# Designs tried in a protein design chat: VHH binders against a8e7c5r167to518. Part 22

Target 1, 352 residues: a8e7c5r167to518
Amino acid sequence: YKIFMDSDSFYYSLTYDLTNTVQRQGELGKSDQPLWKRVDDRFFWNKHMIKDLVDLQAPQVDFWVIPIIQGFVQVEELVVNYNESSDEERSSPETPLQEPTCVDDIHPRFTVALISRRSRHRAGMRYKRRGVDTDGHVANYVETEQLIHVHSHTLSFVQTRGSVPVFWSQAGYRYNPRPRIEKGERETMPYFASHFEKEVETYKKLVIINLVDQNGREKIIGDAYLKQVLLYNNPNLTYVSFDFHEHCRGMKFENVQTLTDAIYDIITDMRWAWVDQAGVICQQEGIFRVNCMDCLDRTNVVQAAIARVIMEQQLKKLGVMPPEQPLPLKCYRIYQVMWANNGDTISRQYAG
Short names: E, the ipSAE of ESMFold2; O, the ipSAE of OpenDDE; V2, 0.75 times the mean of E and O plus 0.25 times the DockQ between their complexes.

## First folded at step 9 (VHH)

Design u2 (framework vhh_gefurulimab; at its last look DockQ between E and O 0.04; V2 from the best seeds 0.00; counts 0 for: pae O 9.9 > 2, placed apart)
Fold by OpenDDE, look of step 9:
Structure u2 (fold): chain B 352 residues (1-352), chain A 124 residues (1-124)
Amino acid sequence: as target 1 above (352 residues)
Amino acid sequence: EVQLVESGGGLVKPGGSLRLSCAASGFTFSSYAMAWFRQAPGKEREFVSYITSGGRTTYADSVKGRFTISRDNAKNSLYLQMNSLRAEDTAVYYCARTTYRTYPSGYIYTFDYWGQGTLVTVSS
């Protein structure tokens, strides 16, 4: 499939539906309907722009309507090689980027794709858009899909991020503005429920990973979130709190492993989507919904960590990686860059 | 045309019971979540109860254990059973529809339609 980039933020394909996950595409099956009628509406960024065309209900328009997503797409081909010495010594700034030497066909290869889809709803400025609205939409909602492709096998793992689904704001241009609750608990309840009803309908089960600080200025938002979860009392919702700031203070992002280890069984039980030429092998049975205050850096780090665990499991299952071995260092480095790029891109988009 | 019509309001003594009904028409009732709100004189409209299309219920703390929300999809009706009524429960009660739009892989919810309300007065 060909993916086109209009800018750093907008992606479209003439042959592939970028708005739907591998799993959703499988569920939809083969359809003769035009692409724009099959897309996930949440991520159809240019829908509003083509409204007049669509309203014509002219069959001729179907060919011209190309769904565009706002988000991030990166594809990399990786080679599993544990013998590659850490090129740390070769990174002298003066050494020309040697063309990737033809990786010996003896090592397993796989393709990794990272696709982030930003919701077209409540797209706003970083400090202006927070919380839920009366339509059940939350600020900075992003679906991120990690794809692994090996031969005829396609594996997918999907996560989401989104603002805490209560009415709150963070006013000011200051580096750390004080968050404020805008509506009371009772007034918030139906909208909170509305948000998660549609999430559960879409993803079956949700594991909330709330990274909001448990102390300090952010505490009020975390408390409000927990209270709403308790009030809603949905068995398909699991709530996990992890104080990212406390555990990863000083850029100790390796401490996120504490979280992934703690929820390892949950990660394993969630599974992933797996499709081959014969059809669907397995489905992802739930989704992680990760958030912090702005759903940017902290969220991205945690999502990357969870997705890494899944990737390793997937590659082992496929026989691409040996058992009880970590991802090769070179692969890991590329992986980290991909997720970092994802995080940076989403941050820029949210900032406007 | 979407229509919501509340009924069942009236005068009741403290400790009494009342059952409100909301008759829905003009849409596929079974596909929509529904809610009850109330507005007391001089106060803002407040949330009372919520029921999903699947029958999951949520209650405000102030009514929890006393009120029960239910639905009959065959009759296109929403109900609110109110027990152990208190003076502070005096209000106009409104039913609301949660707009349900299904896309191939997406959902949109909003509270877009409201009834005219029914008055509940709890007084000795």
Scores: ipSAE 0.007, ipTM 0.221, lowest interface PAE 9.9, mean pLDDT 87
Fold by ESMFold2, look of step 9:
Structure u2 (fold): chain B 352 residues (1-352), chain A 124 residues (1-124)
Amino acid sequence: as target 1 above (352 residues)
Amino acid sequence: EVQLVESGGGLVKPGGSLRLSCAASGFTFSSYAMAWFRQAPGKEREFVSYITSGGRTTYADSVKGRFTISRDNAKNSLYLQMNSLRAEDTAVYYCARTTYRTYPSGYIYTFDYWGQGTLVTVSS
């Protein structure tokens, strides 16, 4: 957890590999090797800037090479206290004034962190970078890891986002250009498969959550996606559609609960990575891959909702949160701000 | 026990027609989406068509306009009408049941059961 730097959304740590999830770091095992030898190449952004140094493979340069990610990092310590009021509620005459106390063993505490790591492959701006390329890489590919830390326990839940992996574009600079398919079904098939073969190799099982509207201008993209999923026919894929705009108009994001309720068993069976002093307790058994047209606002809202379901299960299993109650209001508000900051940062990097 | 049994395969000349059937048992047929796949010798299995429990259909581009998928929920049967057959349509054709369900805001789709297949040969 050592040093973080936010310089135009680039982050590094002298002692922690920000390119790998808790689970991947556990799979690599403990090593005296320098951080850069163990990185996930997808997220090793400074590789090209120092390639002559890494190509030497000399021990003397190894400790000077620090992996850098592009993405987002935020860490918050939260307190489970159902007696707290919001700042707006505190200004109400009906809100009781309480004596300030130092929080101690009366109220459980936990740390929440978000780490989003952007793939360096198929980098580029919105409207110029859509869909898949001939190497099977997709635009706006981001792996987001939500971490919970309590005492000696580290718990991790990971999701990905990325552009619909077909060949498509939106022409021109006009506001809301109409999307179009650039290659036919058969021509696209090998590259779609190439993308998902890499995804299945990395995450084993994928639950695709497609937020593209099922009607209107987006339909052509959503239909192309489903056709490719059917052609690929991999038993490790599950395809879920959710018509976000139909059900979440006017920022009614509570209606995302219809999605999380419908897939609650899938979420529960996914589990999470759990590490403590004894080692690896359990592992995440797959990943949610969430997309909309841009993989920005809609994707961020859905990912936050899925991660909240997991976080509540994690906190209840650890005894930090009672089984019958939702997260305290202050905790939930901070959680929402963390995810909003994540979404804003990803949007700045992709959309401007 | 879920069972899917294909029938109706055979030898047919280019330009000809053939109708495949799939008899389903061991589950509530009307509640599930169904699909056809095919596999030519030495090739990967490929998608042909699917039909939802509500009757919505989708086709692979290679067969669109020539093949028609249909279902008869009263007879627990899935059909594929194949017209204007070409040599490239030669394959073993498989019936598949999906774990397809709807919910108010969308749908969920996977494949979980397959038939034994029926051979279709298109040659002169």
Scores: ipSAE 0.170, ipTM 0.623, lowest interface PAE 4.0, mean pLDDT 80
ESMFold2 (binder alone), look of step 9: mean pLDDT 85; pTM 0.860

Design u3 (framework vhh_gefurulimab; at its last look DockQ between E and O 0.33; V2 from the best seeds 0.00; counts 0 for: pae E 4.9 > 2, SAP .755 > .668)
Fold by OpenDDE, look of step 9:
Structure u3 (fold): chain B 352 residues (1-352), chain A 124 residues (1-124)
Amino acid sequence: as target 1 above (352 residues)
Amino acid sequence: EVQLVESGGGLVKPGGSLRLSCAASGFTFSSYAMAWFRQAPGKEREFVSYITSGGSTTYADSVKGRFTISRDNAKNSLYLQMNSLRAEDTAVYYCARVTYRTYPSGYIYVFDYWGQGTLVTVSS
């Protein structure tokens, strides 16, 4: 399929539904409905434009409207080669990053795609929107899908990010202001429930990974989140707390492995979507919902780490990688760049 | 097999007190956090109180200051002391095991086992 980028933030395809995951597309099946009627409404950024057209009673809307997502898309072809010497020696700043010449037909190859879809809900120019609204929508909600394509096989792993689903705010532009709770526990309960009922309906099970600091200024938000989870008491929710700042102080992002190791069984049990020419091989049985305060850098790092674990499992299952080896360094580097780009793009979009 | 058995429910007048017990078996009780929930007729099950393996406690706002959760690891028992009972406290009370994993600055929480419940009726 061909993906088009209108800007750094907007993506569309003439042949592919960018609003739906591989799994959702399979569930929807074949439909005679126009593409814009089959999309996931949450991620249909240009829906408002359709509204205008519909109001004009333009029948051609069914044929000419292409759904656009706001978010991030990057596709890379990777080669599994463990013999490639770490170009550490060519670290002279002046040597242009030689385009990976996929020269060697002997090494396994796979395509990786990263698609992030930003919710159109509570999308606005307000810098640093936080929390849930009365419709159960949270600030900075993003669905991120990692795709792997090998021959006729397509594998997908989906994660979400979103603001802590309580009523809270963080006032101030220049300084890390102290967060405040805007509504009481009882007042928040129905809206918290509304949010997660919809999420559970969509994804079946949710593993919440809360990266909010367990101490300091952020603690109040973490406490409120946990309290609501306890009050809601849904067996389809699992709650994980991980103090990112404590573990990764000094830019030690490798310490995120502590988290991925701790939840390794959960990751394995979640599985992934797998489709081939014959149909659906397996489904993703739940999702990770990752958050910090702003759902940006910390969240992106953790999502990337989880997705890497899954990718390695997928590639091993496909026989593209050997069972006891990590991702080749070159692949890892490209992977890291993709996720970094994802994080940066989402950050820019959120900032307006 | 994991078993949780609640007891101590009954009829009490408003302003009265009642102590609930939950007897746990089939697992290392001291290693798990425990919780109390309640369900009133026609209402959803709601959280009442939580106690970690280390003894840290959390309460719903509706019961804070009136209810006290405690545990006796030697007896594999969870308790809920309910004081100043109100008509609104009428419900079936359930104990639950909280499966959690601790790691440095991190926690995993899941409610995986429940008792059959004990009825508490607060009426004049």
Scores: ipSAE 0.027, ipTM 0.381, lowest interface PAE 4.5, mean pLDDT 89
Fold by ESMFold2, look of step 9:
Structure u3 (fold): chain B 352 residues (1-352), chain A 124 residues (1-124)
Amino acid sequence: as target 1 above (352 residues)
Amino acid sequence: EVQLVESGGGLVKPGGSLRLSCAASGFTFSSYAMAWFRQAPGKEREFVSYITSGGSTTYADSVKGRFTISRDNAKNSLYLQMNSLRAEDTAVYYCARVTYRTYPSGYIYVFDYWGQGTLVTVSS
């Protein structure tokens, strides 16, 4: 509901717990407790700044402790109107007159929101901070929730991103530094496992999507990741590789469809969270964990593509979109801008 | 129809030995990697051991030096020899097939078929 931005990077709400997904809030149920007692601790950024107040546990303190996230929030109201696609098509030597559209009386509308919440654990703003630490936390860990709201229905789809959970670096003042592995395979395994034990506890099932280049300078990192996944061998993990640069050269991001087509059944089986006035209708059955080297541009493009597949399924299920049609072009362009803004904000927070 | 049938579970005393078998049918056994997992009461399923189609092996640290995975491709069978058993080894043991799939843009690893499990109890 009401969301306030303290800066371009920090967000809070007086009435809504921005640290929890719709699904996690549904699992907690309704409560008169203060927001800070129900938060997801991973994303409770102002915990250290107000620690003395939180430690008091006095009733008066409870109501003025407001949880703050670092991340991104954007909300847009969209209209399903297929007549607007004509604005971009040439149809003769002379462009025909555009028919005006009326959105208030004849076209369905829905609200789309993105909420990205950055983990406070190992939350350094250093551009080249990489990999896992001895507590099992990874660099650049962000949970991104895409929300759809129509009438009394709230639908949610969640993804995560995070650095490859091995010990590695790519730092220095050389031009184009080579990544290197800092610890051996056996030494890394307990910390790799520690990371995924926490992930499985939270999300139950993980589909890893590794976008690290399979050739060249990035290969050493991708190989290390796959080796750890195979050695860890957890039945709750599925590992997917995608050669992003070989297929998306020159900003041809439509070729991400090769990935989404190949895993379409996995995406569909993931489902989403759906709540209304009667309660929880269904839940998301796991999570996609997407990475590249820094978990920025490539990761953002792939997450947007996966979330688009889910959004179209959600809108068709709600009767907001016809089952035979893609999203209207204007809606898609606004969607692309929302995800671009998400990526830019996450990148600024990581790079400083 | 792919089937994996575990056997050889039972009650053993601490320090004892047991050999588990997994009979595979409905696929070309020699072409697949195979794994053992276990699930103790009230706990999540955990990895035990993995063997490639070529015979290379990997073990969880908790069982390394005590357990030996092997396969007999002529009999379509996977084995787990368990020695020096401890109370914490009490679990239902599952065999699994590891599927490696490729597509033009990449590849997928998944455990796609599981046996019914065989119970191993280690107690005095």
Scores: ipSAE 0.107, ipTM 0.570, lowest interface PAE 4.9, mean pLDDT 79
ESMFold2 (binder alone), look of step 9: mean pLDDT 87; pTM 0.864

Design u4 (framework vhh_gefurulimab; at its last look DockQ between E and O 0.25; V2 from the best seeds 0.00; counts 0 for: pae E 3.3 > 2)
Fold by OpenDDE, look of step 9:
Structure u4 (fold): chain B 352 residues (1-352), chain A 124 residues (1-124)
Amino acid sequence: as target 1 above (352 residues)
Amino acid sequence: EVQLVESGGGLVKPGGSLRLSCAASGFTFSSYAAAWFRQAPGKEREFVSYITSGGSTYYADSVKGRFTISRDNAKNSLYLQMNSLRAEDTAVYYCARTTYRTYPSGYIYTFDYWGQGTLVTVSS
């Protein structure tokens, strides 16, 4: 499929539905309906722009309407080679630029794609949009899908991010202002429930990973979130707390492994979507919903970490990677860049 | 087999007090958080109180200051001391196990087992 980029933020395809995950596409099946009628409405960014056209109810319009997503798309081809010396050793001026040795066809290759879809609901500025609304939509909601393609196999792993689904605000643009709760717990309950009922309907089970600080100014938001989870009392929700700032201060992102290790069983049980020419091999049985205060840098780091665990499992299952080795360094570096780009792009979009 | 059995329910006058107990068996009680829920007739089940394995407590606003959750790990028991009872507190009260496990950087929480409940009626 061909993906087109209009800018750093907007993506469309003439042949592929960028609004739906591999799993959802499988569930929808083959349809003769035009693409714009099959899309996930949450991620149909230009829906409002084509409203007048759609209202005409003219069949001719169906061919002209191209769904556009706001978010991020990057595709890379990776080679599994454990013999490649770290480029850092090559940067010594004294080492002759060894011509890129033609990666012998002997090394396994796979394609990785990262697709982030931003919700069209409650789009706004970083410091102005927080929490849930009366429709159950949360600020900065993004669905991120990691795709692995090997031969005829397509594997998918989906995560979401979104603001803490209570009524809260954080005033100010330049300072880290103190967050405040805008409504009480009882008043918030139906809207919290509305949000998660829709999420559960879509993803079956949710594992909440709340990265909000457990101490300090952010604590009030974390407490409110936990309280609502308790009040809602849904068995399809799991709540995980990880104090990112406490453990990853000073850019110690390796400490995120503490989290991934702690929830390794949950990650494994969640599985992933897997399709081939014969059909669906397995489905993702739930989703991680990751958040911090603004659902940007911290969230991106944690999502990347979880997705890496899944990718390694997938590649091992496919026989592309050996069972006892980590991702090759070169692959890892590219992977990190992809997720970093994802994070940066989403951050820019949210900031306006 | 994991079991939770509530007791202590009954009829009490407004302003009165009652203590509920939940006996846990079939698992290491001390390793799990626990909670009280209640369900009034014709209403949805609602959260009342929560206690972590470490002893931290949380309360619904409706019961805050009146109810106290506690645990005795040696007896594998959860308690709910209810004071200043009101007519609106009338409900079946349920004990729940929460899979609460701590790890160096945080905790994991989910509800997985429930008792059969005990009826509390507050009436003049």
Scores: ipSAE 0.092, ipTM 0.509, lowest interface PAE 1.9, mean pLDDT 89
Fold by ESMFold2, look of step 9:
Structure u4 (fold): chain B 352 residues (1-352), chain A 124 residues (1-124)
Amino acid sequence: as target 1 above (352 residues)
Amino acid sequence: EVQLVESGGGLVKPGGSLRLSCAASGFTFSSYAAAWFRQAPGKEREFVSYITSGGSTYYADSVKGRFTISRDNAKNSLYLQMNSLRAEDTAVYYCARTTYRTYPSGYIYTFDYWGQGTLVTVSS
């Protein structure tokens, strides 16, 4: 599969549908249809730009209609090696020469990829940067897919992020604005429900991870979210709160483990999509929907942590990692950089 | 002990009507939201309808306009009125409520207390 970057934030492929997860592509089955006829409409960024060609519905235009996503793509090949040593010759004659590391010859390998796809829909508030609109769309909605590829196996784990789906803003008032609720809870419920009805239709079950601070200026937004979730009371929703700043002060992001430990059973029961030569082996049974106020840094850190738990389970299931060991340090460092790049890219796009 | 007991299932012809009941005990029913789910043979459980403690109602698209959820807090009972029944509505119907738990860094709301189910068969 070849993926092209047209600019810093836009991606396309002539042969692979970047708008759909591995699981959704498996649900569609094999098809000779042009890519643009199979896309997930939420992520078909250039739909309106080439509307004239799409509206023609002539077979010859199928070649020229190339679906583009706005988001992020990064692919890395990793090697499972717990004995990291220098391949450089040591200068000391008294030091025995270390046996050369057989890089890439004997150690297990896997490919990890991230694909983030930003929804083309935006919130319908005055500035359209926060909350839900009257169509049930939320600001900063991004679907992030983490892919693992080993031999003929493709494994996929998908998460979403999106603004708290109530009517709120965070503008005005000097340079340190306080968030404000724009509509009451009863008035908000139909639009909150509209958003989650679409989410449940797509993903079946959702586990909400709310990272909004439970105290201080963010409290009003977190309280509004929880109230709507309780009023909505949909059995396909699970609501999880995590006080990110309380537990991750001083950049102690390893303390996100208190969250992943507490929901480890939920993560494990979510599973992942697994496809090989024979077809679909298993499917992801829902999705994590993670938010903070802007769905940027805190959200990205938590999504990376959840996806790491899944990746380690996937690699152990495939026999690529030994049981009861974490990722090798070099693998983890590259993984962290991939997710950091994802977060930086999403942050730049949010400014627009 | 929390108990949810469904009743009122049975065989009905397409286009017919049926009313399901759920008797709740072992908790303050009026303080909780409640829901109906269903599970057709060979399929996963799916959401049908729910009603909040405040009386707001919500429906799956597949039943909207045909099914009506209601509650009677004096009788600790939840109801589902099913009209214009179709063969696709054949399933075991379950009553459910929500729950709450905590952990050191936060809390979790789940929708995890179920009744035993009552079978609805829609057949000519």
Scores: ipSAE 0.233, ipTM 0.659, lowest interface PAE 3.3, mean pLDDT 79
ESMFold2 (binder alone), look of step 9: mean pLDDT 82; pTM 0.829

Design u5 (framework vhh_3k1k_2; at its last look DockQ between E and O 0.35; V2 from the best seeds 0.39)
Fold by ESMFold2, look of step 9:
Structure u5 (fold): chain B 352 residues (1-352), chain A 125 residues (1-125)
Amino acid sequence: as target 1 above (352 residues)
Amino acid sequence: QVQLVESGGALVQPGGSLRLSCAASGFTFSSYAMAWYRQAPGKEREWVAYISSSGGSTSYEDSVKGRFTISRDDARNTVYLQMNSLKPEDTAVYYCARTTYRTYPSGYIYTFDYWGQGTQVTVSS
């Protein structure tokens, strides 16, 4: 794929539809239509520009408009080499000698990519950056796709993030801000349901991962979310709570493993999209929808942890990763940097 | 094993009434919230009504508010749906569902399971 960045925030490709996951692109069979007619509308950021052109009804122009996303793209090639150490620096005054060898034949390689596509809905509503609106759209909605490529195989795992879909605010001007619920349970339900109806239509099954603290100032938001999920009672939903601050205090992010261990069977049953030369081998059977209060740092850490579990399963299935041995530390370090860059980029876009 | 068996579906005329029952077995009924869903031909399954484990909280889909009433009898392990002022739009297979709950050291998990084949309600003259 050729991907171009016109700024740090916006991405386009001349040959690939960045608005759609591998799975959604596999479901689209027609290549004769203009790209803008095949896009996922949620992530089509230059829609206003083509609206003026389409209103002129000039059909030849349809093939000149290239879909643009706001979000994040990073691609890295990784090498499975257990003979390297990540603690040796290049700043050494002398370069260590290494034997020449054919790395491609001796050490397996794979490509990992992240594509985050930010919803164009709610993008200009800076004064209310929390919750759901009357159209059923939520603040800070991002679809993140993790891609693995090995030879002819393309594997894809997708997650979403988005604000708790109730009507709430958190005063950003106070030195000790307290979240507030703006509408009651009954008034909220139609808009909560509207949001999740679209999510279930798109992804079939959703596993909500709510990272809002179960005690303290955030409790009112977590309680409101749980109450709405229980009232909604949809069999396509699973609701998981994880008290991130209680268990990850002092930046002890290894404690996210208590979450991934507890839902390991749910992660495994989700599967992933797998395409090769023969066609579609399998599909992802749902999606994780992860949130904290602002859907930024905590959300990004948890999404990275879930995606890592999937990546290891994918790599073991392909024979790239040994069945009972972790990847080299350099691979995990690069993976962590990719997800950190993703989180930083989304945070910058959310702030303005 | 966990079982939910719906009954009481029938053919009724518009404006009529019908009472659905859902007999539960294989679990501690009083510990779980219960719900009714329906699925019309060619349409997605939709939520109809909910009742909390204590019976103190109920809620309804907008199109059935004021016409349908969900209730539970914990002594008989049964949840009911009283349907009044029935309309042709209410024609569907009605399903009973249970909410599940489990804990782990850092949080908890709710899933929404449903069982059985449902009961057919047809509103026509």
Scores: ipSAE 0.346, ipTM 0.751, lowest interface PAE 1.9, mean pLDDT 79
Fold by OpenDDE, look of step 9:
Structure u5 (fold): chain B 352 residues (1-352), chain A 125 residues (1-125)
Amino acid sequence: as target 1 above (352 residues)
Amino acid sequence: QVQLVESGGALVQPGGSLRLSCAASGFTFSSYAMAWYRQAPGKEREWVAYISSSGGSTSYEDSVKGRFTISRDDARNTVYLQMNSLKPEDTAVYYCARTTYRTYPSGYIYTFDYWGQGTQVTVSS
């Protein structure tokens, strides 16, 4: 699949629908409809640009309209090799980066892809757009899909991020201003419900992971979020708090394991999408919706951590990894870079 | 099977008091947080009160703060809602709900699942 990148983090494919997950594609089935009619509307970034063309209702438009996503795409081929000594010793400046000639056909290989899709709804600068609107759209909503491909098997795991779905704002560009609630609890309720009704309809179950500080300036937003969750009282919602700032201070991102351990059963029960030549093997039964205040660095770290747990489970299930071993260091490093790139790209998009 | 059975709903005059009970069965009651909800005619169901599994933490909707008290008796597998200074606006079907509240070293987890059939509370002169 040829994925084309534009300088502004726009991606399109002539042969693959970048707007839909593997699972959604399976549900839609084979269709003779043009690609742009089958896309997930949330992630059809250039929809507004083609409006005039679509309004012409000319059959020729079907051929020319290519859906574009704004977000991030990276694909890597990884080799499972536990014998590779940590390149720390080879970093003498003088040794030319010999392209690791993956010589040994004996080691399992798999392809990993990371696709982030930014919603076209309420996409804006970090400080200008926050919260939910009257249509139930949240600011800076991103769907991230991790794909693993081995032989004829394709596995997918999807997560989302988005602003806290209450009416709130944070004024000022230069200073970390105090967040402010813009509407009262009762006034917010129907819009909160609207947001999550759509989410539940799409993903079945939602596990909210709220990374907002439990103390300090962010607390008011966290409290408002929890209150709305309590008011909404939907059995398809789970609410998880993790005080990221308190536990990961000093870039102690390893402490995110406390979270992943705590929700390990939830992760396992959620499963993932798995398809092969014969069809659907399993489906993802829910989704993690991760947020902080700006849904950037903290969110990316947590999403990466959850995704890693899933990837390891998937690779073990496929027999690519042995049950008792972690991901090889080389694989881990590449994987970390992919997620870091994802985070950085999304951050740049937020900064407008 | 998880069961929640509400009782105690009645017709009361404004300013009156009422105590609702919710009898739980089919699960380890002491391990779960409990909540009360209410639904007035033509309105959406709304959260009223919450009590943690330990009973050490309670929370209330703003409109009922100072008037309503949620409590639990683990020995009887029952959660209560003491309602004082009742107002016509408190007229609703009141529902008991099981909520899972679990703490872990870095935070907490809420899950919402089972509801009772409800009990009618009517506040009228």
Scores: ipSAE 0.472, ipTM 0.794, lowest interface PAE 0.5, mean pLDDT 89
ESMFold2 (binder alone), look of step 9: mean pLDDT 80; pTM 0.799

